# Designs tried in a protein design chat: VH-VL binders against q80uz0r647to840. Part 1

Scores and structures below are computed, not measured.

Target 1, 194 residues: q80uz0r647to840
Amino acid sequence: RALVIAQELLSSEKAYVQMLQHLSLDFHGAVLRALENVEQEGREPLAQEELRQGLRELPAICDLHQGILESLEQRLGDCGEGQPQVADIFLAREQEFEHHAAHILQFDRYLGLLAESCLLSPRLATTVREFEQSSQGGGQSMKHRMLRVVQRLFQYQVLLTDYLNNLCPDSAEYDNTQSALTLISKVTDRANES
Positions, changes and structure headers below are counted from each chain's first letter, unless a header gives other numbers; antibody chains are not in Kabat numbers.
ipSAE, averaged over its two directions, is called F for ESMFold2-Fast, E for ESMFold2 and O for OpenDDE. V2 adds 0.75 times the mean of E and O to 0.25 times the DockQ between the complexes of E and O.
Where letters were taken out, [cut] stands.

## First folded at step 1 (VH-VL)

Design b1 (framework fv_bexmarilimab)
Fold by ESMFold2-Fast, scan of step 1:
Structure b1 (fold): chain C 194 residues (1-194), chain A 120 residues (1-120), chain B 108 residues (1-108)
Amino acid sequence: as target 1 above (194 residues)
Amino acid sequence: QVTLKESGPTLVKPTQTLTLTCSFSGFSLSTSGVGIGWIRQPPGKALEWLAHIYWDDDKRYNPALKSRLTISKDTSKNQVVLTMTNMDPVDTATYYCAHRLYWSGYFDYWGQGTLVTVSS
Amino acid sequence: EIVLTQSPGTLSLSPGERATLSCTASQSVSSSYLHWYQQKPGKAPKLLIYAASSLQSGVPSRFSGSGSGTDYTLTISSLQPEDFATYYCQQYGSSPLTFGQGTKLEIK
């Protein structure tokens, strides 16, 4: 029961990290290069700098989830048929999740700034369009890809709640899972209340 | 085994203050993520959330009723108290207290409810 | 605040039939924060489904939930006599926490 849910957490994290790596490594770099061309022309609106700074958060978000994925693979590999111990993976990253909360609410604004910048720069618009049309990107819009960051936090809540419900209430893992859910829920609550 | 029970007056006069106590067992409000909410239901009507309080003393109130509501807890006594001022006949309802976890947003264990009638 | 509108208000069916109950939100709400309760006359509500589609422990498998965004559905595949009750949806995707007005499932 619990193990099956923990394996679902691992499988979904692997798929999420693959998308996030494409967004962080391929798209971010291309957009930054396109923005440099506009800046070199002496046209430096503040919106472009805000967008640049926002997109620089993607590597840190990618690093967070890569770490979670690696820890989940190790923990579930080590436990075999035994009871999984995964909740402390999230608790160890409390500061990083709090950083997520600070930046998630900016993503809709960053998408708005990106859309505005595309209206002003045909080069940037072409870069965004090419990324959206790539096979690796699956043809989904940039908005859909960025919203997966928020959606992953909600998925954690669902998966960890289901996991908790299948744990022995007397176990240390039960207590740690409650703490992990509290952490993730506070991050999600911040995003919803704004 | 988780249990919750509401207690307080069953008859309140208009303009009086209602005080309800939720007594519980099987869990502690010192546990991270644990909260207690109050929900009411007028006879034959829908459920209306009133307030909830969490283990860390974070309090949330229904904006429509906030000026009339106070929620508090005594963790050592396993009790949560709801106070509602200036009672009116339209406040006649069954009042429930219920357990919730911060992350869940739902109420998984409920008290039996206590009918509070507001009349002269 | 997010208003939840349930339809139909009353649903009259016979045991063995399939019941489909709808809940529509005035604004998009995350499925993680949409939940369903069952209430029998004179009793407290009982949590039935949480996060749109997850069955609460002890709830029979004939109950299922689905939906996302603004549209959510509770389905009972084959009605048992004990299933005739009032059902409420609830959200906490946005403050304040709100309940729908309820769907009363009654024997035809």
Scores: ipSAE 0.000, ipTM 0.474, lowest interface PAE 15.7, mean pLDDT 81

Design b10 (framework fv_bexmarilimab)
Fold by ESMFold2-Fast, scan of step 1:
Structure b10 (fold): chain C 194 residues (1-194), chain A 122 residues (1-122), chain B 108 residues (1-108)
Amino acid sequence: as target 1 above (194 residues)
Amino acid sequence: QVTLKESGPTLVKPTQTLTLTCSFSGFSLSTSGVGIGWIRQPPGKALEWLAHIYWDDDKRYNPALKSRLTISKDTSKNQVVLTMTNMDPVDTATYYCAHEYLPSIFEGFDYWGQGTLVTVSS
Amino acid sequence: EIVLTQSPGTLSLSPGERATLSCTASQSVSSSYLHWYQQKPGKAPKLLIYAASSLQSGVPSRFSGSGSGTDYTLTISSLQPEDFATYYCQQYGSSPLTFGQGTKLEIK
């Protein structure tokens, strides 16, 4: 049923935003400090510079998903057990998705750069270790948390496709959901090209 | 409760070195994510960030003043020390130390000391 | 260096009125890196709003923040006598950390 899938979209967005906030506030700040210490000023390996620039995008990505979460909470709270209307939440954020898609899709690569940088920086390795040891709940490793940033876009495709298949083909929501899926596919393709 | 207090000389002569100490309680600089920043405010003017130090001994300085600033910590004494060389009358300001906690607020200061006025004159 | 410009420089209002204070950045700053402080004469600054819109613990609900990119706003919905102070915005979207020049909120 469409409502059940829309509620799954909301609950998974809540979990994702919580993880993203922890990654952004706990890890990002500490990692940037470690990468910008006095020993590395003006003498930073290219891999560390690229990782630093990529991680600096985390707060903006977090802002995007916080907005989506708030909109989903309002829409599904208002409809109760009724017909959901969620596709335009994504369509309203077309520019934001296009702006951040390149960075989102490279988090798998940033994980590799992080591992490489840890071999070159004992301070960074310590920061990553501290984050993993102090993590709240679930036993999620740094690897799993970083990969979630990439995987969320693909999860949207799966969830929205399931949602579409449970909507009346004649409804406005059906048309809007097709447009939302086209948007996500297009930004993914364009980001891969750049 | 979180408490911070600045201490040091209230008068310094031009060309001298200023040393200020931030003494704190209610938290530890050994806690991951904790930092202490120094901010100054000349009379009637805006706030200016000087430097901060984090739990892992990582240090950041305002580029405009970096050649004059040194920040260090003594975790066992719950103290952070800021040293500023070659003082000039334009450096007359109230100097604050303030607490940072990266997991909660990204480079924001949630608790401040009362401030100490440092006057630079001959 | 990102320059934060606050306007107006001075705002004169009466208790019960709504105050709107703006902060404009010379280049785009993520909202996660923008914070607001209140400073009363002879006192240290106090954190009011962090990450553009999050209310600090113990701060009354009449204070709210909003904005993104280069434009940020602090709103006080119904001024109380204790709210008359100088307000500063702060960013660390890019090093060095900078503060605005402040907006002084005065009793009319």
Scores: ipSAE 0.005, ipTM 0.481, lowest interface PAE 14.3, mean pLDDT 81

Design b2 (framework fv_bexmarilimab)
Fold by ESMFold2-Fast, scan of step 1:
Structure b2 (fold): chain C 194 residues (1-194), chain A 121 residues (1-121), chain B 108 residues (1-108)
Amino acid sequence: as target 1 above (194 residues)
Amino acid sequence: QVTLKESGPTLVKPTQTLTLTCSFSGFSLSTSGVGIGWIRQPPGKALEWLAHIYWDDDKRYNPALKSRLTISKDTSKNQVVLTMTNMDPVDTATYYCAHSYYDFWSGYDYWGQGTLVTVSS
Amino acid sequence: EIVLTQSPGTLSLSPGERATLSCTASQSVSSSYLHWYQQKPGKAPKLLIYAASSLQSGVPSRFSGSGSGTDYTLTISSLQPEDFATYYCQQYGSSPYTFGQGTKLEIK
């Protein structure tokens, strides 16, 4: 059972990383390019520094989860039908999770700044609209996509709890999973604070 | 199979305009995240990035050369064209075009063979 | 403009040795936008490492990349004869998408 849950963690991580790549590289790049074009035309920048700061964090969050995905693929490929060892993948990245939790809390503010900037820049509004309407955007708002970052932390908490409940209490993996769950719960709570 | 190939004049006189064409196959510039860049390298010197065009027709130019550069695409012909005005002997270099995906996340993963352009009277 | 400075300019080593090549940015760059290329005389550059640490398909496992912020490193764990070439780093973090000046790896 534990192996099935670990495989669910891997498959959901693949989907999540694809979404993050779309947001952090495709969308982030398009928005920054639109803002840079306004500056190049001699016009006053319309986005606040907080929006730029928030968007710059997306590539780093993508790096974190890309690393988790690669580690999960390696560990589950190597174990076959044996006992999975995945908890230390999260523990090794404790500082990165804590750093990003602070920025995730500000995503609603960043989305508000983006919306305000779109009212002042027709070019930026067009860029955002075209991204949302693309086949990869699926017609869903940027708010829905950004909230997936918070949702993923909650999903880790649920999956790690289920995983823990299917491990031998005397195992090293059980102890490591308790520590990982504590870390993710703390990060999730912080990221989900109003 | 992704392939790119540069074409254009190999000899240009000072003050003339250089026009280079990048012809490609194995991908479409209509695909989100796809782009093509131009990079040059003078003999024995480092790589210098010149310009980039994205799938959505957004363009970036090296500010040091921006007044001299124009990049455009013809998606139906699978071509990207770079134009550089007022050529000088210092512009003698091998010119490359290269493919990128997801706004450069993949780096320039496929390159043309390069075309040497010599600027002399 | 972000300037990338590579060091050393020239590195002379023997096959079997470990090579460490550095790339320093004038300001912080996300690791997602830092790439490494290999170029042999008369040939186009070849992508080796993308996003600071990801190995490009078909590239031998002896190549690895690391770093964050302003300091990045390319490591070749055990040099093979075909590895003697010029190596360039590049950033995408802001336009212009600049390259470093290159490190020439030559046989001793």
Scores: ipSAE 0.006, ipTM 0.532, lowest interface PAE 9.1, mean pLDDT 82

Design b3 (framework fv_bexmarilimab)
Fold by ESMFold2-Fast, scan of step 1:
Structure b3 (fold): chain C 194 residues (1-194), chain A 121 residues (1-121), chain B 108 residues (1-108)
Amino acid sequence: as target 1 above (194 residues)
Amino acid sequence: QVTLKESGPTLVKPTQTLTLTCSFSGFSLSTSGVGIGWIRQPPGKALEWLAHIYWDDDKRYNPALKSRLTISKDTSKNQVVLTMTNMDPVDTATYYCARIYYGDYWYFDLWGQGTLVTVSS
Amino acid sequence: EIVLTQSPGTLSLSPGERATLSCTASQSVSSSYLHWYQQKPGKAPKLLIYAASSLQSGVPSRFSGSGSGTDYTLTISSLQPEDFATYYCQQYGSSPLTFGQGTKLEIK
C-alpha cells in the first residue's frame, strides 16, 4: 500500500512539473511580451514591475521540482516490488526548500497582482485568456494553476502523512518520513513569517 | 544539435524582391516562447536589425525599412521567411537569422552562418 | 531610437593585457536589455554577455560585463589570441532593437 501512495506522489509530481514548465516557459513569456507592448496599448499596469519580478522566480521553482521528480523516478524504478524509499529525497533538499518556500508562498500574492494587471491592461487579459484556452493550458484557469504552486507544499504533507501511516514503524523509511514531514512543516511555517 | 540556416538567392537585381528562408532544428516556435530575428551586415559595417517574429505571431520591424519588409512563420515546417522589396545595391549584405530569447532579456543566443546577398545588375 | 556608441572604435593590445570596451546609450536602458556579442572575421556573431553582466554558458570567465543606465562596459581580464575580434553591444530596452557600431580589438 505504501508503494501505491509513493506511486501517487510520483504521478502527481509529473503532472505538477509539466504545469510548472508551461507556466515558466509559455505563460511567463507571453505575460512579459504583453507588458512590454504598453506603448502600443497605452498605460502600464500599476503592479507591472512587481509581477514581472515574481514570475522570474518560476524557473528556480521548476528546477527544484524537476530534481524531486527525477529522484522519485529513480527510487521507485529501483525498488520494484520492494519497500519504497522516498523520504530522503525531501531531506536532501532542505536548503532548497528553505530558499524557495518564501517565493512559493508568495504566489497567492502574485495572483492578486496578475488580476490587478489584467484589469488595467486589456492586452494582458486577452493573453491570459488565450493561454488558458490552449492545449498546453489544459483548460484550467491561471488562478487555478498559480494556486497549485502554493498548494503543492501542503499536498506533500497530505501524501507523506498517508505514506507514513502505511509503513512499518520499525523501518528506517518510517523514521525518515517523520523527519521529512517535520521539514516540510518547518519550511512552510518559516515561509509564512516572511 | 540546435541549428539555424539561411537560404535564398545570392544575387538579386535592383528593384527585385528578396525572399530569404530561415530553417531551424532542435526547437519549435509553437510553445517555446522564442522568436526568430533577421539581422544584416553590409561588408565592413555594423550589424543592423531588420525584423523578428515571436511564438505568438507578434511581429516587429525596423521602422527605417518597415514599408519594404514582411516576416512570416510556418511553425509546422520550422521555417521563418523574410521578404524585402525594391532591392538596391546599398542592400548588399550578409543576412543572418538568429533565435531571440523570449524572457526579459531579448537577446540572440544562436545564429545561422549567414548568407551573402549581392545586389547588382 | 536609442543610439549605442561604442568606444574606442579600434583597440590595439597585446596578449595578456586587460581590455576595457565601452558602450554608451543615448537614453537610459535597463541593464536587463543590454547584451554583448563577439564576431570574428567571416563568422556569425556569438553571444558573450546578456543582461549587462550575465556570462553566457561556454564563455570563458575572463569576460565580464558591468554597467547601468547609459554606461556599460565589457572587460576581458587577460587577452588570449582568440579574443581578437569585433565586439558589439545591443539593446532592446526600447524599440527598435539597435546595435552599436562595434569595437575592433586587434593585436598590437
Scores: ipSAE 0.000, ipTM 0.473, lowest interface PAE 13.1, mean pLDDT 81

Design b4 (framework fv_bexmarilimab)
Fold by ESMFold2-Fast, scan of step 1:
Structure b4 (fold): chain C 194 residues (1-194), chain A 120 residues (1-120), chain B 108 residues (1-108)
Amino acid sequence: as target 1 above (194 residues)
Amino acid sequence: QVTLKESGPTLVKPTQTLTLTCSFSGFSLSTSGVGIGWIRQPPGKALEWLAHIYWDDDKRYNPALKSRLTISKDTSKNQVVLTMTNMDPVDTATYYCAHRGYEYLWFDPWGQGTLVTVSS
Amino acid sequence: EIVLTQSPGTLSLSPGERATLSCTASQSVSSSYLHWYQQKPGKAPKLLIYAASSLQSGVPSRFSGSGSGTDYTLTISSLQPEDFATYYCQQYYSSPLTFGQGTKLEIK
């Protein structure tokens, strides 16, 4: 039912934001310092600047999803066992999704740049390994974590589709969910076609 | 608010070891991404970077001075200590500590500085 | 090491005039690693511009930076009395981190 799906959206958003905060606050900074070490050794990776530029988008992406999480917590806390109203949370952030979508969709490419940079920096390779082995990292590879940034948009599409199918077609929430799904699916469809 | 303050002797004799302490507030060196650097400035001359240390005890030294410098931290006291051996009159300078997170390749904010004079 | 040469060493101007300060690197650096500091007499340096052109929060819009490769410029569009200070450029494109020798901006 609609409420169950909305609660799944909330619980998965909590897990996702926790992962993004780890990438933004701990991993990103460690990577920048390791790249500084490569420069100290007189090495200048071809992809270094592009990787640095891409990772600088993490705080803004984290802010976007933190806002979504907070809104979901309020809406679902307020409705109790009633009918959820969550679609406008996404619609209110249409400009942010349009602005950040290109960077989010590039995280598969940034993974490749990270791998290339690790070949030139033992410090960076060690930093990546240590981050993966941390208790807060849950033993997941950096590849898995970075790909989750792209995968979250696809998860929204699936969850919003399931949510839509469990709503009354005559409701305002149905119309809003259809609009939100259209917004997210356009972004994700671009990735499939490119 | 983030503040830093340098402390240590204002007068050092030639060949002695200088020990300077940077005390800070408004952040912790146990926080990921936090770092502290030391920069000096002889009277009327340019700024010269000496060393910096990060939350994970990773250390960087100016290669020209590395053999004379040791940087360490005491996270529980919110302090970073710089030690410089074999002081010479040319090492007379104002010594600054400054906040540097590893995300940024610049220093902000800076402590007020402490003038260290090397003379007999 | 990368040597940063600032010119002129001293620039004498009046309030209201435009100031242009140059920083030349001994080898090409990425603009992302070129930063500018302001130092007033008896005070610690203050970050003014980072990554060649980005204003630090709290810095007046009359300050701007530009440049790429070996040539970088700090511009003050209309000098205020509080702007008379020494300005330093800094790079960390290559170790060790280095500063220029400074440009002293003084009242004519």
Scores: ipSAE 0.000, ipTM 0.449, lowest interface PAE 15.8, mean pLDDT 81

Design b5 (framework fv_bexmarilimab)
Fold by ESMFold2-Fast, scan of step 1:
Structure b5 (fold): chain C 194 residues (1-194), chain A 120 residues (1-120), chain B 108 residues (1-108)
Amino acid sequence: as target 1 above (194 residues)
Amino acid sequence: QVTLKESGPTLVKPTQTLTLTCSFSGFSLSTSGMGIGWIRQPPGKALEWLAHIYWDDDKRYNPALKSRLTISKDTSKNQVVLTMTNMDPVDTATYYCARMWYEGYGMDVWGQGTLVTVSS
Amino acid sequence: EIVLTQSPGTLSLSPGERATLSCTASQSVSSSYLHWYQQKPGKAPKLLIYAASSLQSGVPSRFSGSGSGTDYTLTISSLQPEDFATYYCQQYGSSPWTFGQGTKLEIK
């Protein structure tokens, strides 16, 4: 039983990573390239640096989930029909999850800085608009794409709770899954605070 | 059908300027996110990125070669041109042009390549 | 400049075997900026994997990519005769964009 839920966690992580890659690839590459031109025009460099730092968080979020996906593939491939062990995959990434919760809390500020920068540069405004209208983006705003990141945290809670309910209470995996749920719940609460 | 094809001289003398043209069909370089780059490969050696031009006329150059390189586009003719000054025998290589739709998606379609030999 | 080092330089295997090719970056590169290409003699490179793990349209499912930070791998689960070629990794996380020196996959 637990194995079936763990397989669903893997399957949904594959789909999520594919979506997240498109989000991070389009936004990071195109927007940061445009920001280089704005800097050359002698506008306030502090605002540009803050925006750059915020935008560079998107590839790091992608890296986090790529790592989770690879670990899930290895663990579930290795266990066969045996008992899965997946909770420590999340626990090993506690610092990364906590870091990204902090980033999400500042996302509205980064979007505000981006909007201000667009007023200074028609080129940057065009780049942002074209990114949002790209076929890979489906015409969704940056806010909508960020919401999918928050939604994945809720999906983790649902899947890990279902997984926990199918584990032996005396197992190490049960204890580790409770710890993972506590971590994900904390991160989700912080992300919602934004 | 998307195609790219390189054209230019196959033999260049030392100190001369090389001009290569990439002619393409099946897409527009005015498409948002679209770009074309130039990559070279000396015989039996690794690939080396040279330059890239984007739909919005943004240009990027390999810093090691920047002083020698100029990239330009003519969107109406479906052409991208690379110029490289002061050619040397070590610049002997197969020169490729390749398409990218945003850097994150990689160079998905390449030209066949054109071998440029630099000798006296 | 980020230097990409591929290992092994040459890998000799038989059809049906699993191939694992490594690419190590001299400094951390996001997985979003790492691509894999295949090149056969006398031909242009062909994109296989973009953003470390995304399979390019039309590429057989036996190809897969993984990795993060400084360590990346390309895996071919069951080699076919047409897979014997040179494989290159590439990064665009920092200028200049760089390629590895290549891994030549040859028939044993």
Scores: ipSAE 0.006, ipTM 0.559, lowest interface PAE 10.7, mean pLDDT 83

Design b6 (framework fv_bexmarilimab)
Fold by ESMFold2-Fast, scan of step 1:
Structure b6 (fold): chain C 194 residues (1-194), chain A 124 residues (1-124), chain B 108 residues (1-108)
Amino acid sequence: as target 1 above (194 residues)
Amino acid sequence: QVTLKESGPTLVKPTQTLTLTCSFSGFSLSTSGVGIGWIRQPPGKALEWLAHIYWDDDKRYNPALKSRLTISKDTSKNQVVLTMTNMDPVDTATYYCAHLTYYYDSSGYPFDYWGQGTLVTVSS
Amino acid sequence: EIVLTQSPGTLSLSPGERATLSCTASQSVSSSYLHWYQQKPGKAPKLLIYAASSLQSGVPSRFSGSGSGTDYTLTISSLQPEDFATYYCQQYGSSPLTFGQGTKLEIK
């Protein structure tokens, strides 16, 4: 049923936003502070600047998904047992999704810079380890956590496909869901390019 | 509304210890990324950074003055205290406390809010 | 330590004119750690521009900053009477945190 799938989309979005907030607000802030120590002692300002630029994309991605979460809560709260209208939530955010994909494509470079910075700073290495050992990290590496960003795009594709298959083919929501699925597919394909 | 105010003696004799308190409102020093710094300015001279302390009690000192400086915080009272030993007439300056944060647009720690400053004169 | 050299030391201009203030670092500094402050006589400094080019909230759009590496510039496109003050650049790309010597902008 369409409503059940829409509720699963909302539930999984809540969990995803919680993970992104940990990365964007707690980890990013802690890394910026630890990088101050590297610059004070080791003086690697150019490598640190590249890493800093990459990490600055995380707040924007967090804001995008926070907005999606809020929109899903409003739409599903308002529809009751009626047909949900969620496809246009994604269509309204086409530009942000394209920006999101561009960031993901650069991620391996930023991971390399983070690893290099950890070799120069015991404090940064400790911060990364503590983040990975947290309950939200589950002992998983930073690479694994960022792969969840790519995985969320694939999850949108799966959930929107299941949603589409449970909609009346003659409905406006069916047409809008096809458009949203096309957008997410395009963004997902771009994100997986080498 | 963020406010900071410096307090302490306005007159200090050579060899004495100076203790200055920064009292603030509108934010908490338990907030991740927040810090408080101390900067001084001798009459007609440039600004000189002395020390700062972060929310997690991490401390930074100007190496030229480190042996004379101690910075501490009392988060429950919204206060940061700077102590400077062995005062000399050349230490005569207006002393400022100021707010800084690494969350601020992901920028490198600007001092975005400043206290009014307190003039400390060192003379015999 | 990184020494910041501001030039000119004093700049005499009339209202309506463009002001260009320079800050040169003895070593390369990340633009994210280069900030500009305005100080009026008897007052505390006020943050004007952070991260070399970002305008602080409440600061008029006539102020702008640019630069990278060792060379940074503060520009005021059309001077207003209230803009006559001393301007300081500051870096924290390397410890210790340092300020420039200041540029005094005075009415001609």
Scores: ipSAE 0.000, ipTM 0.481, lowest interface PAE 16.0, mean pLDDT 81

Design b7 (framework fv_bexmarilimab)
Fold by ESMFold2-Fast, scan of step 1:
Structure b7 (fold): chain C 194 residues (1-194), chain A 121 residues (1-121), chain B 108 residues (1-108)
Amino acid sequence: as target 1 above (194 residues)
Amino acid sequence: QVTLKESGPTLVKPTQTLTLTCSFSGFSLSTYGVGIGWIRQPPGKALEWLAHIYWDDDKRYNPALKSRLTISKDTSKNQVVLTMTNMDPVDTATYYCARTFGWELPYFDYWGQGTLVTVSS
Amino acid sequence: EIVLTQSPGTLSLSPGERATLSCTASQSVSSSYLHWYQQKPGKAPKLLIYAASSLQSGVPSRFSGSGSGTDYTLTISSLQPEDFATYYCQQYGSSPRTFGQGTKLEIK
């Protein structure tokens, strides 16, 4: 049943975009504000600069996944109970995945840089704590939220593989899904090469 | 209702210090996430951001003007004060104060009416 | 600093027409940090659109925003007489906060 798996891809993308929205709009803005004073003084440690650059990628990553979500909603709404066609949504965004993949896969490392930066900046430590305690933070740790950014690429591999296994091998969608899996695998594998 | 109003001298001589006060009502600058910024606009020109102060007394300044600017707040009086030293005729502009709310999307949602400050001998 | 360039500098249109105003950033800016303001002569700016596409409360639905990266657009679907004003885009994704030079929308 390919449609059921495509529906799971949609529902999980919606949940992921909501998490990215909170992380990008609420946390990223607060962190940039906390780090801006150090930048203006010209005394910024390299760890804080790398963290700031990484977090600046969050809005663009959010824009990528927002586009995927909107395409999935339209595509699955249009197919009714017919055969879904979702693989080309990922293929259409190959350049965006290539561009953002390095940053996406660094989010586990950015977590370490965040912890280090909090030791150097009481303001940042306070910002992180206050965000986690707020309704916008949902009571979840920043560690879990940041790790979700890298985990989503691996979740795509699992979902698209399950989807592929439920498609007719002779269909165009089967071929497109293999190409989409190759794309996602290529970007995730490059991070593990070094 | 949220209101902001600028006050201060309308005429300043070159080399003098300008002091402007932003008086506001309908909200408190002790409220989490609230901030007040100052923006100016020379006649016929674009808007230029000058300085910002937040509920936690965190301050930000335009790097091009930082050596001349000081921003402070008096939460009990609902006032924010901007001081700009060594005024020059090129500083002639309408000066606005405006509110921001929230850490995350710092846009200026409410503005004062503006006060025209002319710098001439 | 990020420089915002607005085009055209002046746009002359009649009531009922569609207006399209552009804002181009010198480097990529997240849509979350791009905002649009309207300013009438002798008055303070008024927030119209925040985060590139979110309509501020009380702003008519004929106003809409779109864009990402370096290219942003403000659209007014059917101009009303009160819409003739100067429009500014603003970014807050990087210090210092910067505004575009403005697009003046004037009656033809």
Scores: ipSAE 0.000, ipTM 0.472, lowest interface PAE 13.0, mean pLDDT 81

